# VHH binders against Protein HEAT-INDUCED TAS1 TARGET 1 (HTT1), part 16

Target 1, 277 residues: Protein HEAT-INDUCED TAS1 TARGET 1 (HTT1), of Arabidopsis thaliana (Mouse-ear cress) (q8lfw5)
Amino acid sequence: MESLLECFAITDGKCHPDCLKANNEQEDYDACQSAALVAVSLISSARVIFKIDSKYTEYSPQYLVDNVGKEEVEGEMDQPSCQYTVGNLLSYLVENVWTKKEVRQREMDQQRREFTVKDCFEFAFKKGLPRNGHWAHVGCIFPVPPFACQIPRVPMKGEVIEAANVSEALKLGMQQPAAARLHLFSPEFDLVGEGIYDGPSGNETRYVGLRDVLMVEAEKIKGETVFTVQICYKKKTSFVKVSTRSMILPLNGDDESQVTEPACLLVDFCIPRFSIN
Key: E = the ipSAE of ESMFold2; O = the ipSAE of OpenDDE; V2 = 0.75 times the mean of E and O plus 0.25 times the DockQ between their complexes.

## First folded at step 7 (VHH; framework vhh_vobarilizumab_d1)

Design m03 (from h41 with S102Y; at its last look DockQ between E and O 0.60; V2 from the best seeds 0.60)
Fold by OpenDDE, look of step 7:
Structure m03 (fold): chain B 277 residues (1-277), chain A 118 residues (1-118)
Amino acid sequence: as target 1 above (277 residues)
Amino acid sequence: EVQLVESGGGLVQPGGSLRLSCAASGFTFSDYRMAWYRQAPGKGRELVAGIYTGGSTSYADSVKGRFTISRDNAKNTLYLQMNSLRPEDTAVYYCAAVRYSYGWEDYWGQGTLVTVSS
């Protein structure tokens, strides 16, 4: 059964050519995809640190992209569509017409619920994660087979730990690799290069949104704590130093009356804490 | 070959002091954040103290004010000064090196036993 599942598993070598292309090329992943990538990286690392796993294991970000935010259907394993039958296989093959990536991507984007790294952690703790070899690359446009529910998942027990400020984030990030969300402003982020990203600089700035990032390192520069983060943005993965001193005022739309408190460029720090028992 | 070798552990009375050392080799020490973890009998591994590449430090609440982590990049050595030791500090202490470079890298020592007992 395992061998058969492997044959039909969504893997790098067995996916639609467009999926393979997506796997091999750096694309501008959406926020959900970025969150999923960050989440599986942090989960794997944390498991090694706490000796749950003996080595780094690649878990499937695509699994998270495909399942996080969806309503749980009870008894999925008992549904006829989940059964591994020749009929289901044939149906799946027939229904999966080779279409252009752009068309399918648009359709998929409309159906995707937004989620964060935190959501990914919570989902993983509830449902477990399959290995990337069984549910492979992020950005795959190949539809999920109904029988994919039979793909083995590694169970995970734990909780999400969050940090409320930079000081707590430093502590949190020392325990194990941590996630954050970064407020992106254009063109400041695009122009930062090897410098320190410190947010908006003037009237020409445009708010892009929040992007999930990996907290990689921390240092003090001129008395300020600066985080080095990994980010995937505009088809590029890069390391960026981010100021923690710079504060932004979220412009809540037309309601001038809601004085939003200044926020750091980095927010929503969190780690997956695994139970040892 | 990457190696982390802890030393300095032993038996000490409550209120005593120990200094742990971790000698690193086989990798660029200065590029890694370093940390001390400990594992007591029947308990899980926990962070004791950490030091980022930039020198910022973090401590577990249980050891704050008593323990000091430091590094000497020239000597490729990590230190943990432990003062005012308590029985609850009894554990195997592990040195760890962690870095991210388009993937997480972590290295661990074999550990050194610290026993605090009257």
Scores: ipSAE 0.654, ipTM 0.852, lowest interface PAE 0.8, mean pLDDT 85
Fold by ESMFold2, look of step 7:
Structure m03 (fold): chain B 277 residues (1-277), chain A 118 residues (1-118)
Amino acid sequence: as target 1 above (277 residues)
Amino acid sequence: EVQLVESGGGLVQPGGSLRLSCAASGFTFSDYRMAWYRQAPGKGRELVAGIYTGGSTSYADSVKGRFTISRDNAKNTLYLQMNSLRPEDTAVYYCAAVRYSYGWEDYWGQGTLVTVSS
């Protein structure tokens, strides 16, 4: 069954055309897609670094987008259409991948649940992840197949390790890339170029929001620790140097009368730590 | 060919000091973060201390305050100053070089034995 799925995915493994069109019209990935992409990248990296996978193995971010935060319903997988069979796989492919059907709004709405990279790691440790070839490409919003709970998944055991400060983050990032979230401000982030992004700088600053990033390097510049992060923003991947100094961030730009606690531009550092055996 | 050659290991009494060196060649040293790992017999390899390309450092809790990692980019050499040594520090110490660019790249030395005993 696994070889049949891989054969069709490799040969005809395109997203439904309506999914491709909808995703291409987005200026950026939504928050769930972004978290899933970072999570899969870190899982794949850690598994090869710690020799759990013998070669770099890509896991499906779309599976995370489709399933994180979703409750299991008892008895649901006993229905004939919910069984992972050649017939059900082919029927799903014919109806949802090979035909030109409009993307259903209900499935899209369910796909847009909010979750974080940490949630993705916890899901992976509980449920495992399929390899990328076994589940649709990122940006597809195929209806979730009735047999989704039976799609072959690689089991994963581990825990999420978090850092509360720069010193702990340096420890997390030494042996593997780490996840974090970056507070983005316009126009400052758009103008950073090869410099150091140090956040809001004036009254014309607009808070864009948090973006998931990979912390990949650190250096000390003029006595201050600066992290280099890999960020995908507006569907372009780049490396940006980010200040770690504590500052007051105008996260509610139109409510400046409220006092905000000092914060760092980078928050929510974490890594997946896999169990051996 | 990439080479990392550790030196400076040996037998030391508890409370003593030792300085490890790692001579690097075959790559642009300043582009890589460097680290010391150790492995006691029958145990897994563990991170002792690391130093990022720009000099930021991290230490395992068990060695913080006793060990100091440093690098000399002009000499392509990584150092580990080990003070207040304990029998639990007995292990083979490995030098590692790491870079993340299009993926994870790492290189390892052959190790140098440190024995802390009376």
Scores: ipSAE 0.542, ipTM 0.801, lowest interface PAE 1.9, mean pLDDT 80
ESMFold2 (binder alone), look of step 7: mean pLDDT 85; pTM 0.862

Design m04 (from h41 with S58Y; at its last look DockQ between E and O 0.78; V2 from the best seeds 0.00; counts 0 for: pae E 2.6 > 2)
Fold by OpenDDE, look of step 7:
Structure m04 (fold): chain B 277 residues (1-277), chain A 118 residues (1-118)
Amino acid sequence: as target 1 above (277 residues)
Amino acid sequence: EVQLVESGGGLVQPGGSLRLSCAASGFTFSDYRMAWYRQAPGKGRELVAGIYTGGSTYYADSVKGRFTISRDNAKNTLYLQMNSLRPEDTAVYYCAAVRYSSGWEDYWGQGTLVTVSS
């Protein structure tokens, strides 16, 4: 059964041509996709640290993209559509029409619930994660087969640990990789290059939104703690130094009356903590 | 082969001082953040102090103001200056090297025992 699942599994380079393209080209992933990528990386790393896994394992970010935020349907395994049969396979193949990626992507984007790295962790602890070889790469527009529920998942027992501030984040980041969310402003982020990203610089700035990032390193520059983060943005994965001193005032919509408290550029620090027992 | 070798542990009276060293080999020391952990009898391993590649440091609350972590990249050596030692500081102290590249990697020493007793 495992061998058959491997043969028909959605794998990198073996699925729809658009999936192949996605595998070979870095795309401008949305916030959810970015979150999923960060989450699986952190999970894999943490499992190695805690000696759960002997080596770094590629878990499927696409699995998270496809499932996080969706309502759980009980008894999915008992549904006829979930059965691994030749008939179901054929039906799946016949029903999947080759459509332009742009059209499908738009449709999928409208249906996706927004989620964070934290959400991904919580989901993974509940449902487990399949290996990337069994559940393809991020950006695949190939519809999820009905029998995908039979794809093996690695069970995960753990909890999400959060940091309330930069100091706590430094502690979390010392023992294992940590996640954060970064407030993005344009064009400042685009222009930062090898410098330090310090948020908005003037009236021409535009708020892009929050993007999940991986905290890689920390240093002191001119007395300020600066985090190096890995980010996927505008079809590029990069390392960016981010100021922790810069404070922003998020404007909540049209209501000028809701002045939110100043916040750092980096927020929502968290790690996946696995049980060793 | 990657090696981390701790030294400098021993018996010391309360209020005394020790300096731990960790000699690293088999990897590019400057590319790794370094840390000291300790494990007391019957307790779990805890982070004592850390130093990032850029020199930023972190200390556990229990050792703030007493311990100082430093590194010499030229000598591939990590240090922990421990002052005003207390009985509760008694533990095996471990040196660790950690880095994120294509994933998280860490290396650990075998530890050195620090005993604080009158």
Scores: ipSAE 0.432, ipTM 0.734, lowest interface PAE 1.3, mean pLDDT 84
Fold by ESMFold2, look of step 7:
Structure m04 (fold): chain B 277 residues (1-277), chain A 118 residues (1-118)
Amino acid sequence: as target 1 above (277 residues)
Amino acid sequence: EVQLVESGGGLVQPGGSLRLSCAASGFTFSDYRMAWYRQAPGKGRELVAGIYTGGSTYYADSVKGRFTISRDNAKNTLYLQMNSLRPEDTAVYYCAAVRYSSGWEDYWGQGTLVTVSS
């Protein structure tokens, strides 16, 4: 059964040409794909760091994109089309891979739900994750096969640990990379370079939204903690230093008061903590 | 070759003080965050204090106000000043050096025993 699963693998370490083309044509930010990518990166890292995996193991972000927020249908695993058989695999390949049909967008639009990195961790702890080679790549045009419920998954037990303040975020980031979300403002974020991103500056500021980041380092500048985060923005991965001071953020909202409680640019710090059996 | 060597442990009465040192070699000390962990008999290893490459620090609640972590990058040495010691501070104390770059890297010392008893 393992050899049949290799039909989904990225052969020679390369992404499928149609998947690469679809990903390159994606011009809008997809929060679900971003959250899934950050989540699997942290899960892979934590499992090696805490010696649950003997070596770095890549897990599938596409599985998270396809399944987080989806309710299981009772008896789905017993349906003939859901059985992981040679016949069902060949039928899937004929209809979806070898004919080069492009049906992913409609089905994915119907299945997509808003979710966070925390949601991905909780899902992984409940359902486990398949290895990346056993499930389609993120953004791939291949539809989810009906027998996907039987693709092997690595079981994972644990809990999400969150930080309520900068001190606890420093603790989370000491032991492993931590996830967070960053409030982005244009043009300030585009202009930060090697400096410290400190958010909106007033004139011509536009709120872009939240972006998932990895908190990887911290330093103290003039008595204040500054985090270094890894972010993928406009398809470019970079490291940015971010202020942790509280401030009033001009977040756009319909009919919302301009008076907003102080907030930090970085929010929603979390890590996965695995249980040891 | 990477080495972390702890020293300064020993027997001390409650209320006393000790200063632990961790001498590092075999890597660029200033690129690594440093931490002290401890492990009491029959218990798991816990983070006591940490110091990032840029000097930001973290302390466990049980040691805040009593312990001070510091580093001297010129001497490649990490320190832990432990004041007002209590019997529950009894443990083996470990020095750790950690870096995230293209992946997670960590190095650990062999530990130094601190015993706090009357």
Scores: ipSAE 0.428, ipTM 0.744, lowest interface PAE 2.6, mean pLDDT 78
ESMFold2 (binder alone), look of step 7: mean pLDDT 87; pTM 0.873

Design m05 (from h41 with D31R; at its last look DockQ between E and O 0.76; V2 from the best seeds 0.00; counts 0 for: pae E 2.2 > 2)
Fold by ESMFold2, look of step 7:
Structure m05 (fold): chain B 277 residues (1-277), chain A 118 residues (1-118)
Amino acid sequence: as target 1 above (277 residues)
Amino acid sequence: EVQLVESGGGLVQPGGSLRLSCAASGFTFSRYRMAWYRQAPGKGRELVAGIYTGGSTSYADSVKGRFTISRDNAKNTLYLQMNSLRPEDTAVYYCAAVRYSSGWEDYWGQGTLVTVSS
């Protein structure tokens, strides 16, 4: 299987030209890709930090994008079309990459799913993850190949640990980066530069949504805890300082939403905690 | 060469106090978050207390209110003030320096023994 996996790895870049054009026309933000990328980054980091992996090992975010939320089909692994072989790879590429451009785009649109970083961790603990080289070289391919059930996965045992407040988040982030989600407001986030992102500032603010981030550092400024987060926004990765003050957030902008309980700009802190038996 | 050298360990009666120090060299101390870990015989290392680059702290529940972590960036030194010591605090205490930038960086000291016994 190793030689077949190496053959699989060298087939990247064989994506259908029309599929490449469709992917290039994708919106700037894809919540599933964002969650998957953050999740594998934290899994790789935690596994090295806690000496489960001897070196930084890249796991496949595309595997998460393709598989989180899908039900297993009993007996599928025993079928010849599900075997991880050169023939099955070539058949998949011919049928899905080189021949079926219109069906490919429709299936991609119809099967896009919403899931969180937490969902990715839970999936990884249940099903394991393949290393990036074993999956990523299939490229921008959707639907999931029939032989995906045979691709080797690194088993992972653990649990998701969450933080309900800033004090708990500081504990989570001391030994490893932590995942969180950031409430983004326009134009405030675009204008933050080297300052502290304080969220909405006035009448012309627009709620953009939640974005997955890595909490990587903390400091106190004027008595308030400020987190530094790594975020990919508008296809640019940067580090931003974010206020942790509790405030009323105008999410989606109607009067009913503005009576909601105070909240922080950073929410849903979590880490993967790996276990050993 | 990066060096983290712990000192201040020793034998203390229950209820007593100790102050641990960690002298750092070979890296820019102020850019690293610092932490104290401990390891009792037959157990894994566990986080005792941490202090971020900007001074924010976190503590294990078992030491809250008894231990205080602090740092002096001018002297490149990390401290752990341990009060109201208990026999279960007996362990080798390790200093660690950690930074996340384009990846994870960490350095570890060789440890100092703290024994809390009658």
Scores: ipSAE 0.500, ipTM 0.787, lowest interface PAE 2.2, mean pLDDT 79
Fold by OpenDDE, look of step 7:
Structure m05 (fold): chain B 277 residues (1-277), chain A 118 residues (1-118)
Amino acid sequence: as target 1 above (277 residues)
Amino acid sequence: EVQLVESGGGLVQPGGSLRLSCAASGFTFSRYRMAWYRQAPGKGRELVAGIYTGGSTSYADSVKGRFTISRDNAKNTLYLQMNSLRPEDTAVYYCAAVRYSSGWEDYWGQGTLVTVSS
């Protein structure tokens, strides 16, 4: 059964050309894709650190992209379509091989619910994660096969631990890799280079949104705590130093009545804590 | 070969002090954040103190104000000054080095036993 699953796994060289392209080319992933990437990295790393896994395992971010935020359909495993048969495979291939990328992307974008790294962790704890070799290609537009439910998943038991502030985040980040969300402003983020990203600097600034990032290091620069984060943005993965001193006022839409509290550029710190028992 | 070797553990009376050292080799010490963990009998491993590459430190609440973590990059050595030791501090103390580059990597020592007893 494992051999058969390997044969039909969505892997490099065996999947649709558009998926292969998506895997091989760095694209500007959306927020969900970024969240998924960060999540699987943190999960894998944490599992190694706590000796659950002996080595780093590439879990499937695509699996999260495809499944997080979707309503659970009860009984999917019992459906005939979930069986690995030659017939099912052929039908799937015939129906999906020649669909244009642009059309598929638009359809997927309309149906995708937004989710965070936290959501990814919670989902992983509930459903487990398959290895990337069995469910490959971040950003793949190839529809999920009906028999995908048969793909082995590594069960995960744990909980999400959150930090409310920078001090707590420092503690969390010390034990294992931590996730955060970064408020992005343009052009300030684009111009930061090797400097410290400190948010909006003028009237010409534009709010881009929140992006999930990996917190990888912390230091004090001129008395300020500065986080180094890994971010995927505009088809580029980079490390950026981020100020924790800078505070922003979230623009709550047209409703002037909502008192927005100042927020740090980095928010929503969290880690996956695995149960050892 | 990467090695972390803890030293300085031993028996101490309550209220006493110990200084743990961790000698690192086989990797660029200055690029790693370092931490001390401990594991008491019958309990899980817990973070005691950590120090980032930039020198920022973090402590468990149980040791805050009593323990001080420091590093000497020139000597590739991590330290833990433990003051006002308590019986509940009894544990095997582990040195850890962690870094994220292309992925997360971690190294651990074999541990040194600290026993606080009257």
Scores: ipSAE 0.530, ipTM 0.798, lowest interface PAE 1.1, mean pLDDT 84
ESMFold2 (binder alone), look of step 7: mean pLDDT 85; pTM 0.859

Design m06 (from h41 with G55D; at its last look DockQ between E and O 0.70; V2 from the best seeds 0.57)
Fold by ESMFold2, look of step 7:
Order: sequence, then C-alpha cells, then structure tokens
Structure m06 (fold): chain B 277 residues (1-277), chain A 118 residues (1-118)
Amino acid sequence: as target 1 above (277 residues)
Amino acid sequence: EVQLVESGGGLVQPGGSLRLSCAASGFTFSDYRMAWYRQAPGKGRELVAGIYTGDSTSYADSVKGRFTISRDNAKNTLYLQMNSLRPEDTAVYYCAAVRYSSGWEDYWGQGTLVTVSS
C-alpha cells in the first residue's frame, strides 16, 4: 500500500498540472491553505530542531485542509468501502479516474470551515499527519476516496504554547520558529522592501486582512523590538521586518472603522511543543 | 570551522556567583543569536537564556532576575553572569549559536560544568 500512496505524488512534490491551473485561477489568498502550510512548516522544523525526526521531514498540508474540523461518524471506519484495501483503491480508480469523472470544486465547503494554525497543531497532536508524499493531491484532481482517512499517519504528541505579548513571544521564538498572524495593509505592505513594516500610513490605506507568518528572528532597533517574519503573499515568499509597537488599527481600511483599543500588527503567537518519549 | 568554547564553570557555594564565557570563531558572530542551555544529569537539556542578534533577551522563569546574558560582538564572546546560585542550577552549561536563513542552523559548544553545593 505504500507504493500505491506514491501514485498521488507523481509530480515530485509539485501540484498536478490541472490542480496548479485551478489554483492559479483562484484569489491570491486561501485562509485554510495558508494555516495548513504554516502549521506543517513549523511541525517539520520543530521535529528536526528537537531531534524527534532525524532529518527534515515534510508533512502533508493537504491532509490538514481536507480534515481539520470534520466530525467522525461512529462506525464509519468499519464500513467495507472505507477500508484501505487494494479492492477499494481499484474501485475508486475505476469510478473516479478511468471514467473521467469531473473533479468537484472541493474548496467551497472546506473554505467555509475557518481554522487557524493553532487548530492545525491540535489536530496533528490528536490525529497525526501523513508524510507529504503519502497525501499529496488526492482532493485536488480526484474526489477524496472513502478510505483516505486510513492512510498511514505519523503519530504526534504534544501541546500548543501561546504568547500573549512581545516578551512571551521572544521566549517562544528563541528555540524554534513561531507562528503568528500579521495585519496587512495595502499598499504599505507591498512597498516595504528592506525596511520595517509599520502598518497603515495614510489616506489610501486598505485593510487586506490577517495573514499567517513565521516569526524567525528579533532585534531591537531604536529601543523597539522588531520581529522578522517569513510570509507568503501574492505567491511570493519573503522575509519582512515588522514593528511591534501598539497602535490603533483601521481594520476596515479606514480610520472611522478603527478598533478603539491599541493593537499590534502581529498577534496570535504560538508554537507546537512536542512531548519526549 | 565553527567553534564554541565555554569557560568559567566550577564549584561554588549556594548564594555565590559565576561568570560563564563562550568564545566563538568560524562565523560572523553578530549574525547569530546566542543562547545558554543547561543539562543536569539524567535530565533533558533546557534553555536558560537567549539573546537575539539585536540584543533582545529571553530568560527561563527559574533564572530571571538572577542570571544575565550578554554579548560582545567585538570580542566574539557570549557571557552568562550567574548570581544567587542554587543547588538546582547544578548542570553542564552549553553555548549555542542559532540562525534562520535558508533553514534553521545551530552550533553547540562542548559545555562547562557548574556545581553548586556546600
């Protein structure tokens, strides 16, 4: 069965061409995909840093997208069609691949389930994660097979640790990258370049929303703490320095819509802390 | 070749002080965050204190107010000033250098023993 799982990863870690075309036709941002990608990156990093994995091991973000927030039905795994068998795999292939059945727009229902990086960590600790090659693009081109939940997963044990402020975030980020969410404003974020992103700056500011980031470094500049974050935005991964000062944020893209209390551009810091055997 | 060499460990009575040093070579010291870890016999290695590349610091709760981490980029040296030492601080102390660039990089020293006993 291990070799059968690899059939879904023929593109060597790249999306299947049809899935890549469909993805490129979507909007720039998918909240569930973003949270899943950040979560697996941090899980892979932490497991190597703390010597749980002997080498960097990629885990499947698609598994998180497909499964976080879904309820289990009693006895569902016991149904004959839900068993991970050669016969069920062949039936799936006949019904969905060889009959040229159209791939459904899978993201409409799944995008309505909002989940965070924290939710992904909690799910991973409860259910484990398959390696990326074992659960690559099943839902992208073909319907998710009934036996997919029985595909082998690496068990994971741990807890989510959160930080409420900059001082605690510095503790979380010392030994591993930390997850956070960044309030993005246009055009300021697109224009930051090598400088410090300090949020809204004037008349034409538009609030883009929250984006998941990796906090990877910190420094003190002119007495203020500045975090360096890794972010994927408009299909480009980059490192950006972000101010940690409290400010009043116009979260609806306008000062009249601003939050009354001061807030930081970076919020919701957390890390996965794995248990040691 | 990257080298981190700790020094300054030894035997001290409770309530005493020690200053640990970590001499670094083989990399651009100012580009790396630095940290002190400790490991008591039969226990896991734990973070004691860290200092980011821009001198922001972080301390374990058990040492906050008693220990001070600092760095001297001109001398490529990391320090840990340990005051009000307790028997629970007995451990091998390790210097570490960390950088996140194309991935997570870390380097470790061989450690220096600190014993706090009567």
Scores: ipSAE 0.555, ipTM 0.811, lowest interface PAE 1.7, mean pLDDT 79
Fold by OpenDDE, look of step 7:
Structure m06 (fold): chain B 277 residues (1-277), chain A 118 residues (1-118)
Amino acid sequence: as target 1 above (277 residues)
Amino acid sequence: EVQLVESGGGLVQPGGSLRLSCAASGFTFSDYRMAWYRQAPGKGRELVAGIYTGDSTSYADSVKGRFTISRDNAKNTLYLQMNSLRPEDTAVYYCAAVRYSSGWEDYWGQGTLVTVSS
């Protein structure tokens, strides 16, 4: 059964050429994809730290992209579509393999629910994660095969730990890799280079949104704590130094009446805490 | 070979002071964040203090104001100055080097015992 699953697994080496191409071209991942990438990295690292895994394991970010935010269907394993049959395979191939990339991408974009790294952690603790070898890399444009429910998942037991402020985030990040969300402003983020990203600088600034990032390092520059974060944005993975002193006023949509409290550029710090017992 | 060797532990009276040292070798010390952990008898290992590569520091609430973590990159050495020691500080203290590159990596010393007793 394992050999059969491996044979039909959606992997980098075995998936459709378009999926492989998407993976190789390092496309500009959306917020969900970025969250998934960060999440699986942090999970893998944490598991090594806690000696759950003996080595770094590549878990599937695509699995998270495909499943987080979806309604749980009871009895999914008992559904006929979940069975490995020649008929199911053929149907899947006929219906999905010959569909144009552009059409498929549009359909997927409309159905995808937004989620964060935190959501990914919670989902992983509930459902487990398959290895990347058994589930395609992030960027695959093909729908999940009906029999994908049979792909083995590694069960995970733990909880999400959150930090309320920079001080707590520093503590969280000391023991294991930590996630955060970064408020992105253009063109300031694009122009930061090797400098410190400190948010909006003028009237020409545009708010892009929140992006999940990996907190990598911290240092004190001119009396200010500066985080180095890893971010995937505009087809590029980079390390960026981010100010923790800069405060922004997020505008909640078109309702000018909802004055939100000032917030740091980095928010929503969290880690996956695995149970040791 | 990566090595972390703790020293400076011992018996001290309540209110006393100790300075722990951790000598590092086998890796680029300046590229790693460093931390002190401790494990008391019958308890789990807990973070005491950490110092990032940029010398930003973090402390457990229980030791804040009493302990000071520092590093000397030229000497590849991590320090923990412990003042106003309390019986509850009794533990084996471990030095750790950690960083994120292509993934998380960490190295640990064998530990040094600190006993605070009258």
Scores: ipSAE 0.513, ipTM 0.795, lowest interface PAE 1.0, mean pLDDT 85
ESMFold2 (binder alone), look of step 7: mean pLDDT 82; pTM 0.821

